# Ledger of designs, part 12: VH-VL binders against Large ribosomal subunit protein eL31 (rpl31e)

Target 1, 104 residues: Large ribosomal subunit protein eL31 (rpl31e), of Aeropyrum pernix (q9yd25)
Amino acid sequence: MPSEGTWVYVVNLRRVYWGRRTRRAIRAVRMVREFVRRHTKADEVVIDNELNNYIWSRSREKPPARVKIIVSIREEEPEEGGERIRKAVVRLAGRKLRPGRYKG
Below, E stands for the ipSAE of ESMFold2; O stands for the ipSAE of OpenDDE; V2 stands for 0.75 times the mean of E and O plus 0.25 times the DockQ between their complexes.

## First folded at step 2 (VH-VL)

Design V_B6 (framework fv_ivicentamab_arm2; at its last look DockQ between E and O 0.32; V2 from the best seeds 0.00; counts 0 for: pae E 9.8 > 2)
Fold by OpenDDE, look of step 3:
Structure V_B6 (fold): chain C 104 residues (1-104), chain A 124 residues (1-124), chain B 110 residues (1-110)
Amino acid sequence: as target 1 above (104 residues)
Amino acid sequence: EVQLVESGGGLVQPGGSLRLSCAASGFTVSSNYMNWVRQAPGKGLEWVSIIYSGDSTDYASWAKGRFTISRDNSKNTLYLQMNSLRAEDTAVYYCARGTEVYIDSSGYEYFDYWGQGTLVTVSS
Amino acid sequence: AYDMTQSPSTLSASVGDRVTITCQASQDISNYLAWYQQKPGKAPKLLIHDASTLQSGVPSRFKGSGSGTEFTLTISSLQPDDFATYYCQQYDNLPPGSYTFGGGTKVEIK
């Protein structure tokens, strides 16, 4: 399990192409979020706007089949009466994995 | 050789609690998705819970709030804490190993190894 | 969670028979389907994953086929060791952490 720091992952999004076309991009974002949550033990996952825009770059029906992401993990101090939270910020690692260049 | 051995089952009264254990050997539990699946007497299989490699967890809708999956990596053991047990929770509980986790995987999860199961009976 | 419907619930057959079990998913799950065999008092055993990939050590008389919403498990020539209950299971992660089994098909001696 990753400690605090920066980690790189490649997320396969091919499953989003099964189901309703109008929901593919939304499902792709959700898949990334869930992937990060599962692998980093993050309590909160924030998708960077650049990454979000990349997923939606072609259309809501044509998200990328794969995406390389950079995940920054930080533990934040709790608010009064709260608990410490593990926060992951997810960014686009690069633009090599363009939609249409990779197949699921 | 991969092996899973459940324990902790038994008779418990409604409203009671029980903790099941699953001792794994031949592989590291933290490297795989680990699951609990139960089967009521004479009934089908029902997925209960999963713990991912990052220690995140998910549950069946009916299990949320009453069941807690966890693991002890030092003991290579999986656990299921069951609270507020009901008669309908009576079942054989299996621990099952999911597929290996890859960095580029979307988390395909079928169960390639199962324990022998442990019987939980909830009755007054 | 996706609904998985198996048919028939029970079937009687003889040694040497061709047996076909069907599994239907309420939504398109691509090929993310597994088949299991369970004998009385025993844990389920994985037979097939990804709809058609035979698990190591499983006899070739078992065949999985299908994609999307319709799936089939076929036993080309039923053997004495094949009398058991069979389950299908979907593992599509959307929504995440939602796995469901079919109701099972008991294959018994005719």
Scores: ipSAE 0.020, ipTM 0.698, lowest interface PAE 6.3, mean pLDDT 86
Fold by ESMFold2-Fast, scan of step 2:
Structure V_B6 (fold): chain C 104 residues (1-104), chain A 124 residues (1-124), chain B 110 residues (1-110)
Amino acid sequence: as target 1 above (104 residues)
Amino acid sequence: EVQLVESGGGLVQPGGSLRLSCAASGFTVSSNYMNWVRQAPGKGLEWVSIIYSGDSTDYASWAKGRFTISRDNSKNTLYLQMNSLRAEDTAVYYCARGTEVYIDSSGYEYFDYWGQGTLVTVSS
Amino acid sequence: AYDMTQSPSTLSASVGDRVTITCQASQDISNYLAWYQQKPGKAPKLLIHDASTLQSGVPSRFKGSGSGTEFTLTISSLQPDDFATYYCQQYDNLPPGSYTFGGGTKVEIK
C-alpha cells in the first residue's frame, strides 16, 4: 500500500454505456470514485469539481468513454496516538501527462 | 516470452500456514495487476486475490483475514501467505496476470497468462 | 455475488463437429466475459475476452458471442487439440465484489 504519492491513470468508462441512458454520468462519477478507493484504500476520496464537470460535459447520457485523472494520496495522523487517515484527491489530468507515477 | 512459475505448495495440517511464491520472467510484476486463482481437485476455478498498482489489495470474502497477497519488485516475485488453513482450502493455486496498470483500466480483469500451479493439500 | 451457469456440464463430440457452449450470468455483465481452455494437469489458457475478442495466437475456429446475460463459445470444426474443459469468467463485478467463473464444460471424445 503506498503511504503518499501521486499517480496518473486513464480510466475506462465504457461500462457506463451498457446501463440506462439517464444515469450514465452519475454512474461514471461513481466508477471513478470506486476505482480510486479500490486502488488507494483511501478513507476519503475527494473528486475535483473540474473533473466532475468534465464527466457531465456533454450531457448526463453521454459521458466521455475515458478520463485521465491525477490522484494524490496523503496520510494524516489527526491526534497523537490517533488512527491515521488516508485521503485521496482526484483531479482532471492534462492530455499530455504520461500515465504512471507522477514525480512533479 | 512471459512465464510465471509457482512454488511453495505442499501438505499442511488444518490450522497451519503456508507461503506460495510466483516468479515472473519476461515482464515486471509491478506493470500489471497480479492475481491468485485456485482450483480444488476435480472442481472449477475460484478467484482468491488481486494486488493493484501501488500495492493495494482485495480478496474473495472467504479469504479476507486469512490470506495476504504481496510482491517483491526487486525479485519480480508475487506471494500468497495463507494462514488458518482448512480442508476446503485444498487446491491447485495459480498465479495469474491481469491487465496493465495505468492505461485504459477500470478494474475489469481477465487473465492472459497463468503459471502451472502449485498443489496445497490440507489434511490431518 | 454474480452466479455464472455453464451448459452443458459435459459433451461428447467427434473431430470436425461444430460445438457450442453456453454461459449465463445471473445479472447483466455487459460484454465483460472471458473464455478459458484447460487441459488435464495444465493451467487455463485465455481464448477470448470482452465476449468476442479472440486472444492473439488462438485459432479462428473459436468464436465468442453474446452480451448482457447470455453468451456462447463456438468451435466451428473441432480438432484433436480442442478436447478440454472450457470456463467462462465475468469481470463486471469488481472488488470488493468478486470475479466469478462458470462451472466448466468438459468436451470429451465420442
Scores: ipSAE 0.277, ipTM 0.785, lowest interface PAE 3.5, mean pLDDT 85
Fold by ESMFold2, look of step 3:
Structure V_B6 (fold): chain C 104 residues (1-104), chain A 124 residues (1-124), chain B 110 residues (1-110)
Amino acid sequence: as target 1 above (104 residues)
Amino acid sequence: EVQLVESGGGLVQPGGSLRLSCAASGFTVSSNYMNWVRQAPGKGLEWVSIIYSGDSTDYASWAKGRFTISRDNSKNTLYLQMNSLRAEDTAVYYCARGTEVYIDSSGYEYFDYWGQGTLVTVSS
Amino acid sequence: AYDMTQSPSTLSASVGDRVTITCQASQDISNYLAWYQQKPGKAPKLLIHDASTLQSGVPSRFKGSGSGTEFTLTISSLQPDDFATYYCQQYDNLPPGSYTFGGGTKVEIK
């Protein structure tokens, strides 16, 4: 079973520049979401508004080539009352924060 | 020299189960996103499943709930557990190497190395 | 759901011919397209990735071109070793966990 906790990653977004310029920022946000799903087994991934705004900050055509993120994983009871789910909240990390596992 | 060698194929009855293995050499299986792709006799290629670095997985819609991709890093081996097999599952099954985990964050890439394939036949 | 359409399904050609194979995507996939060669009883072999980048060890007579929805594989001078089936494959990151192959083009000796 995956544990709860907090992780800091650097996500390489440079491949988004290989695609159409008008789709780059959309693909960058999607790439972050899929990165988190692949690395944490999260059932639900919530991208914080600050992170989303950072990816879009220059234009849809010029997302950052990389982004440092904080991923917080918690198990929560769904509104419907089913099994607990793993929820990832993804935030923009400060420049000084080193990648790695942090206690949540 | 990168090699992928599948095994575990054979004849199985409908409703049966089979586990395929893919032994990797020349690279560490956890270093890349690993995939299964199948090809029915005389037909085209069809993607089956992927396993990511964190043991997260994705499947073709028709395989979800019946097939399970996994790996054993200590044996450098990829697996496909196939349950509730149907005649339509008859195919050659290939393991295929995707992009490196630490170089590429997406995992939705092309396949640079393929095994020779192992034949699964599902018939009465 | 991305659909890939290859044409022609079968092509007859002679050694030395220039051969062109087309692959069409139902949605804009930018340059996220690969080409594979497969001989009978063998696994596919990667020829081209990112629409036009030649894989290491692949002869220079193979060229890929196109972007968006229409892509071509061209063999400038067909060699005996080139008689095979060719597949395109899209890998645009928008559909999670989805990879789509074209139906294939068999290149046969005339």
Scores: ipSAE 0.007, ipTM 0.651, lowest interface PAE 9.8, mean pLDDT 83
ESMFold2 (binder alone), look of step 3: mean pLDDT 89; pTM 0.928

Design V_B8 (framework fv_ivicentamab_arm2)
Fold by ESMFold2-Fast, scan of step 2:
Structure V_B8 (fold): chain C 104 residues (1-104), chain A 125 residues (1-125), chain B 110 residues (1-110)
Amino acid sequence: as target 1 above (104 residues)
Amino acid sequence: EVQLVESGGGLVQPGGSLRLSCAASGFTVSSNYMNWVRQAPGKGLEWVSIIYSGDSTDYASWAKGRFTISRDNSKNTLYLQMNSLRAEDTAVYYCARDIETYYTSGEVTDYFDYWGQGTLVTVSS
Amino acid sequence: AYDMTQSPSTLSASVGDRVTITCQASQDISNYLAWYQQKPGKAPKLLIHDASTLQSGVPSRFKGSGSGTEFTLTISSLQPDDFATYYCQQYDNLPPGSYTFGGGTKVEIK
C-alpha cells in the first residue's frame, strides 16, 4: 500500500566513524541510500546533488553525524512498459522541517 | 548501575607523559562511543577526544599528535595516553559515556549521560 | 567550529528565585543541546538533553527551552542544592568540533 508522497527522515550517520577515515563520506552516502530503500521500499533511489555535496562538504573523513532528508516517492512506468517501479528522490531538508509524513 | 572511575593523574614535569585510565562497570565500553573531557582549575569544560566503535578516533586540534585515546575491551577500560605535556594541560580529566537516543519521529541524538569523578593532572616544574 | 556563548557568566540569586540562563550557538544546531550541572569538586551531571527533555531523576523545577541558535535553562524556584555552575553543550555533528561547551554560568548565593 505504497502511497506516493513525501517523507522527512533523520538518518543517523554515526556508524561511518566505525571504519576507515578515507571511506567515511562514501559510506555515509551509501547509508542514506540503504536507509531510503529500507524505509520506503523503493526500487530506485536518486540522491540529489545538494545532499551529496553536503555530506562531502567538510572532507571525506568528516561527514556529518546525521542528515535530515526529504524523500519523494513516485510510481513510474519504465519505457519497456508493463512493470511499474517505485522511485525515491532524496533531497537535503532544512533543519526546521519536522520528521514525518507530508502529503504531496 | 553505570559507573566510571578514573585514575592515573598526578604531578608531572613539562615534557613528561601520563596515562589515564577509566574503568567502566554496568555496561561495555566497546558498545558505546567514549569521550575524554577536561577542566582546568576554575575554568570551563573542554572536549579532548572520542573513540568510536571499531577503535577509530578523533581529537581536539590542540590534542592531536600528543594524546592518544584507546580502550581494552577485556578490562572494560578506556585510556588516554598524554605525551609532551605542557603547563596548560593542567586540569581534571573526566571520561564520559556517549549515549544514543532514538525517537519514534526517526530522529537520533547523543549526549553524555554518565561522567566519571575525574582525575587531576598537574603539569608543573 | 560551533561557538557556544553563555550569559551571564555569574548570577547572584536567593532561594525561591526564578533563575534563567541563556546559551547562544553561532549557527543552527536544531535541538541538539544538553545542559549540565556541576557542583564544586564534583563531576558534571546531565540535567537536560535535546534542548528540553529532562533527564530521569532531575527535579521538575528545571526546564530547558529553545531551538536553533537561542536556548534557555530556567529554574522556577531556586533551592539550596541548585547553587552550582551550569554548562550548555552542542552535539549537532561529530568531531572535529562537534562537542562544544558554553563558558558556564555560575549561580551563587546572594
Scores: ipSAE 0.021, ipTM 0.701, lowest interface PAE 7.3, mean pLDDT 85

Design V_C2 (framework fv_ivicentamab_arm2)
Fold by ESMFold2-Fast, scan of step 2:
Structure V_C2 (fold): chain C 104 residues (1-104), chain A 122 residues (1-122), chain B 110 residues (1-110)
Amino acid sequence: as target 1 above (104 residues)
Amino acid sequence: EVQLVESGGGLVQPGGSLRLSCAASGFTVSSNYMNWVRQAPGKGLEWVSIIYSGDSTDYASWAKGRFTISRDNSKNTLYLQMNSLRAEDTAVYYCAREDSGYWFGSDAFDIWGQGTLVTVSS
Amino acid sequence: AYDMTQSPSTLSASVGDRVTITCQASQDISNYLAWYQQKPGKAPKLLIHDASTLQSGVPSRFKGSGSGTEFTLTISSLQPDDFATYYCQQYDNLPPGSYTFGGGTKVEIK
């Protein structure tokens, strides 16, 4: 489980049945959200509009085989008590970024 | 044949805890999105929680902090841990498989267990 | 969460009747709507998904229609086995939002 910081992941979307239904983009976004929650244990996952639009555009043509994402992890302190919230913000990564911790 | 069988229901005092089990046969729970749905006596259906194939979870707003969904892949069994139970939690609890096949799937609940009754009373 | 309202709450009918049940969503849910049948003491059974697609093994007398915010379930020639409670459910507002069910419609024998 990663600490706070920025991480680059590649999500494998190749398990797809092409042409069966029109919900592939919605399912792909859900798969990315699930992947991030599983790997970061985030309580809240925010998918950036650029990433969302990329998935929708690609899914209309051909399901993307892989998508590279940047995940920024932050923990938010509750003001009135309760459990700390772990938040992940997910953005589309550049082509040349290598998976792992991003120090840029 | 694919089946889900719930167990663990019973009478519990307000403020108490109870753990429900849902044993699957004919398919693998770890490969599917699994849900808990409840139904108070004489009332309608109410969604409780989901666990995704990658073990991430989500809950109805009223269930957050009190209920925990989990699974044991070695036993092919889904669980619902219920804490701080209230009279309003009295219901039949169903486990249900979501039709979540890879890219496509209806997201509808295609297989349901028989339900297990939880009664919260003093 | 999106509210789902079913009407009527109870409907009395005879074998051979055509019955229609309605379901209203508080938000546009496109066609992401399922119908379930529940008999007394039994678990719900999936009848229809995507508003109008009949689940395998479900008799053709069951028909779903509608999109957006207004949906209907029609049973064209009611059979004894059809006396049950029917629920609609939206799955447009996927978790971390919430699935929501209608309040149910009980189809009773006259």
Scores: ipSAE 0.007, ipTM 0.643, lowest interface PAE 9.8, mean pLDDT 84

Design V_C4 (framework fv_ivicentamab_arm2)
Fold by ESMFold2-Fast, scan of step 2:
Structure V_C4 (fold): chain C 104 residues (1-104), chain A 122 residues (1-122), chain B 110 residues (1-110)
Amino acid sequence: as target 1 above (104 residues)
Amino acid sequence: EVQLVESGGGLVQPGGSLRLSCAASGFTVSSNYMNWVRQAPGKGLEWVSIIYSGDSTDYASWAKGRFTISRDNSKNTLYLQMNSLRAEDTAVYYCARDESYYLWSGDYMDVWGQGTLVTVSS
Amino acid sequence: AYDMTQSPSTLSASVGDRVTITCQASQDISNYLAWYQQKPGKAPKLLIHDASTLQSGVPSRFKGSGSGTEFTLTISSLQPDDFATYYCQQYDNLPPGSYTFGGGTKVEIK
């Protein structure tokens, strides 16, 4: 499980091709969200508008077969002093970034 | 036909402010990353700022804190708010469309506006 | 940001000449390089992207080559419309939008 920080992943979206064309963008976004939740164990997964727009714009006929994402993981402290929550913010990554820990 | 048309340039005194506009036609500005690039008289091209499809922004180091890039999707128009202007900011300002959808790589610029001249002088 | 150095700054040529312009990156930028043409009083126009891919509508006499740190733009048989200033641009640097342009090469009449 990755610690707090920024991580680069490549999500394989090939499975969206096996379903109905008209729902491919919705399925692709769902696959990205579930990938991040599973790999980071985040309590909250926030998908950047840019990533959503990229998937939707390329899904007119088919979503991208792969998408490279940057995931920033933080543990947030509730002011009331309750349980900390693990939050992942997911953004579209550049083509040249290698998967793994990203240091900026 | 895809076009970008800049406006808002003019003469400004040092320390002043100016807002540039870039009207897009034939495409939607929210569908692309958009750039501002400037060119001082007789000099080369210099990148100023970018706005990404989700309205995240980046700036040249010298522009941070003084310049703000934004867009109004309902008007299909890109803006550059310039504050605390200096003589060194004198240039033709171009808006340009980025071909890329990638936040961390950027890309080349396939469509450019004709430019608008900003002169900062006392 | 990576420094981009173009040479020569100016060259004089005649119609029909073969013209070569060089662009050097201070660090490896793979093939993330574009070439633009700018005529006096006009906006830049994209000629080549990804180091060697010709933009739609650009004449085949324009050719880009190179990778890593050294790139060239070649015009195989210069035409009257080709007298202009040419710029290279890298788009490999992080964060995105840290674009660097070369200083430009002015191709003028001999």
Scores: ipSAE 0.005, ipTM 0.569, lowest interface PAE 13.2, mean pLDDT 81

Design V_C6 (from V_A8 with heavy chain K97R L99T Y100S S101D D102Y Y103W W104L G105E E106G A107Y I110L; framework fv_ivicentamab_arm2)
Fold by ESMFold2-Fast, scan of step 2:
Structure V_C6 (fold): chain C 104 residues (1-104), chain A 121 residues (1-121), chain B 110 residues (1-110)
Amino acid sequence: as target 1 above (104 residues)
Amino acid sequence: EVQLVESGGGLVQPGGSLRLSCAASGFTVSSNYMNWVRQAPGKGLEWVSIIYSGDSTDYASWAKGRFTISRDNSKNTLYLQMNSLRAEDTAVYYCARDTSDYWLEGYFDLWGQGTLVTVSS
Amino acid sequence: AYDMTQSPSTLSASVGDRVTITCQASQDISNYLAWYQQKPGKAPKLLIHDASTLQSGVPSRFKGSGSGTEFTLTISSLQPDDFATYYCQQYDNLPPGSYTFGGGTKVEIK
């Protein structure tokens, strides 16, 4: 179970190839969101603009089947009050960053 | 040793067709993304096309509909089929091995010697 | 469009000189940049990848630096073998177009 911190994952996006080209980016973003929620048990998953742009630019007729992401997990109070929520912020990881746990 | 050797270049008239070959040795073309890059006489390098894993392809905007990249695994050879050739397609055509894979963006670590295509009447 | 602007287009230098070539990307490409050397009548040869990593077998006088949108190739002490045309290339794989080369810099004898 990941606690607060930073993790680098590689997400398998091969299933986006099964769908229509016009829906690949939407499906890929959904797969990343579901992957992060499943692996981190986050209540809220925020996809960074750089990562979103990367997926959209590369999902259309571009066959890379994986995306490398960096996930930062925080415990936060909701804006409208209530119980503490677990939030994951998902960013695009650089080419040289290896999968694993990173402090920061 | 690892090498790429292009062939099939020559003189062709405008509107004609030509097929270039790129024979690989020391590695298998099916295991790599492969590219075609061209260079007009005295000009710079210009990317033409890529063939990815699973044989999906992509092309420069000016090449779409006229050029087709393919490979034959049994012959360990990459091809570029060029149709509706124009004078501005005159160039040396290089094949290049791409270090990219599903995980990482990559660069071109191996190039062939090039084959000259001249489109002229 | 994903443009790579290289400067200067030509450069005259003498053996032993320090030469600097600049490459500018129209958008942030992180460190996804390679440098190639091309001698007359020959295919390009990879010198540097990931902006600053020297390819095996390439002399240490070649150095790459930069990230984001501004990149530099430096030859610390030019040798006779270094008179060639140099090209930068982005490989951030952003459509439209997967790869873009700079216009090239010809390093010629002064």
Scores: ipSAE 0.005, ipTM 0.579, lowest interface PAE 11.8, mean pLDDT 82

Design V_C8 (framework fv_ivicentamab_arm2)
Fold by ESMFold2-Fast, scan of step 2:
Formats: structure tokens, C-alpha cells, sequence
Structure V_C8 (fold): chain C 104 residues (1-104), chain A 124 residues (1-124), chain B 110 residues (1-110)
């Protein structure tokens, strides 16, 4: 359970093929979001536009079997005030990065 | 040995169409990322289009809507359909394998296999 | 698309010289950079991938270095076979579908 930091994960998207062709991109984005929630215990998960675009453009016909993501976790104070929340920002990883804690 | 051989280049008038072919031997195009790269006479290399192993495609912004990359797995051949050709499309067109990550993400490789190129001249 | 700037555009050198070519990316591309050699009338040849990994069969006098936005290709002792045009290329694929080449560096006989 990471407190704060940056991690690289590989998400398996194979289950997207078990669904309707038209909704594969929606399902793939949902799978990434749920993966991040489960692995980081984040209260809020923000999917970067480049990652979203990557999934949508490639899921039109055949989605990628896997996607590498960079997840940055920070504790933030909500605008409205209240308890601190864990926020995960999810970005498309560079091609060479291995899964694990990202120190760069 | 692995090889790529382009064909289909020639002289075409502005507004015309042309289809380039790239025949692969020693490996299968369907298992690899494949690219088209062009080079205008006396100028540098310019990326045109890619087809990924999952058949998704991407194009340079100036190529979108005019060029279509495709492959025929039964013929082990890559294609580039070029429509609405302009004088500035005059170039040698190369097909190339890669660049792609290794499956385990331990590293990647660049464009490691290239064809000899085929000349496309767009002129009146 | 990431801009790739090569410097210099032309370089005059003699056999035995140490030659350095620089490539600058407009954004961080990590180590997703390749170097290619092209001789007149021929297709490009891959020299280096992952910024610093020498392609099989390429002479050890070629060395790639750098990461992020600043990259160099060094030829430690220029040979007659090395007079050619050299290109860098980013393949980080971010934003997706962008594979940008540098403008090229022509290495000429002085």
C-alpha cells in the first residue's frame, strides 16, 4: 500500500474482448480505473487524456492486450475542505519502463 | 534472412492516386509494428504511418484522410494507399519494421529492417 | 508531435577525428531514441536503439548517450565508411502515433 509516490503498472486488458465491440474502449478505461483503485486504494482516480486517447484510438477495432501506466499518488485537501484524500493521476507510460516503483 | 521489398512507385499527376506495396520475407508482418517513412529528394526522413501488431493505425497529421496503411497477412505484404497526391508528396517511400517494445518491457528496438525504397513523383 | 532538433546540420571531419552529433527533443522522451546512418541512394541503417544500446554488427566506435531531452552520438575515430548522414528518431509514442526524426547531420570529408 503506497502512501505517496509514483509507480509503473501493466494492466491486462484481455477481458475487453469478452464484451461488445462498440463498448470496448469504455470497458478498457473502466478496467484501468478499477485496477488503479484496487492497487493504490486511491479515493479519486484521474485518467490522463493521452491515456484515454490511446485506449479509444486502439480499441476502435482491437484494443491492446496490455497497457503500461504511470500512477502518481498524492494526498490533497479537497477544495470544499474536509478529510485529506488520496488522488491517483494515471498517465500512459513510456515504452521502456518496467513495472515497479518509478524513481525518475 | 529478413527482407522488405517495396514496389508500386511511379509518376502520377497532382490529385491522382497510387498504391505502394511492401513484400516481407523471413518474418510475418502481422506479428510486428510496420511503418512507412518517406524522404523527399535531398531532404530528411519523415515518418508517414504505422500499423501496430493489433491492426490499429496512426498517421502523420498531414497524411490523415489521404493515406491508408494496411496489410494482407496471406500475402505477407504491407500497403500504403495514397490519394489526392500533391507535388510535396514527391519522395522515396520506405517500409520499415518497428519500433516496438520487447514483450516483457525489458527494452525495445528501433526500425531494424528497411526496404530499398520506391520513388513516387507527383508532377504535371 | 515532439520536435527533434539535430546539431550541426553539416559537419566536416577527417579520418581519425572524434565526431559528436547532438539531438534535442522538445519534451522528455526517456530513452526512446534511435540513431540511423544513411548513405547516398541507400535505405537508413539502425545503429543505436534505447539511446545507448549498440545494434548487433555495428562497430564499437559508435556510442550513444543521453536521456530525457539531450542525446549525443559519438564516433570515437572516424573511418572512411562513416561519411554519411545521421538521423535521430524518437519512438516514445506519446502522444500516440508520433515517431519524429531529427533533421539529419551530414558528415563530410574535410
Amino acid sequence: as target 1 above (104 residues)
Amino acid sequence: EVQLVESGGGLVQPGGSLRLSCAASGFTVSSNYMNWVRQAPGKGLEWVSIIYSGDSTDYASWAKGRFTISRDNSKNTLYLQMNSLRAEDTAVYYCARGPEDYYDFSGSYGMDVWGQGTLVTVSS
Amino acid sequence: AYDMTQSPSTLSASVGDRVTITCQASQDISNYLAWYQQKPGKAPKLLIHDASTLQSGVPSRFKGSGSGTEFTLTISSLQPDDFATYYCQQYDNLPPGSYTFGGGTKVEIK
Scores: ipSAE 0.006, ipTM 0.581, lowest interface PAE 12.2, mean pLDDT 82

Design V_D2 (framework fv_ivicentamab_arm2)
Fold by ESMFold2-Fast, scan of step 2:
Structure V_D2 (fold): chain C 104 residues (1-104), chain A 120 residues (1-120), chain B 110 residues (1-110)
Amino acid sequence: as target 1 above (104 residues)
Amino acid sequence: EVQLVESGGGLVQPGGSLRLSCAASGFTVSSNYMNWVRQAPGKGLEWVSIIYSGDSTDYASWAKGRFTISRDNSKNTLYLQMNSLRAEDTAVYYCAREYYDDSGYDFDYWGQGTLVTVSS
Amino acid sequence: AYDMTQSPSTLSASVGDRVTITCQASQDISNYLAWYQQKPGKAPKLLIHDASTLQSGVPSRFKGSGSGTEFTLTISSLQPDDFATYYCQQYDNLPPGSYTFGGGTKVEIK
């Protein structure tokens, strides 16, 4: 499990091609969310609007085979109080970023 | 030039433990997905485990609870800790780098392998 | 995990022959299949990825084809260097790392 910080991952979306075109964007977004939950053990996963729009725009005709994401992991105190939760915010990464821990 | 060199194999009794090492040069293991793949004498290839760039791991169903994949970034080395070894774990163990891009999802570099023999 | 079945398990051939190896997936894996060559005592070498794309440095006599559940590796004019065991591998499982290899096909001298 990665500690708090920022991490770059590449998510394989090729399986999204197995279904009907009308559901590919929904499946791709779900695959990204599931990937992040599994790899970061986050309690909450937030998909950034730019990443969401990128997937939806591309998935109309030819979904991306892979997407590079940047994941910011934080321990946060809920608005309602109580226990700290582990939150992952997922954004579209630049194409030249290397997978792994991102220091800047 | 990319190179992977395995070590740590040998003879071990059933129920014993071994730790395999895979020393990498020409690239950084912490920035890549790394795999262990094994091959029993005269048999086919069988995937064992993966460690992702964020240190998350996955294992073959039969390896869960017995095998642990890890890496030491300061030594640029990948490890496989094997516990509760059985005769059927006898195999040559390879480490392999997994390359990811839009065109590929494959094991582009492999080590030479290290033999693990589990017998009385 | 998906089962991968290769046929034949062994074939005998002569230099210059056209050799065909088949790989069957138990479920549709699209084109997420690689082919490897392994010589005795050596690690496997990647030949083909994405069912039909040659890895850099691999001779053009090697050709991959197929999609879905049936895949073929063809060597158009067998060379002495090609006597080896060949493996297919699916990489369509999510999460990544849930890989399955075929049982292998040994290409030996007739």
Scores: ipSAE 0.007, ipTM 0.566, lowest interface PAE 11.5, mean pLDDT 80

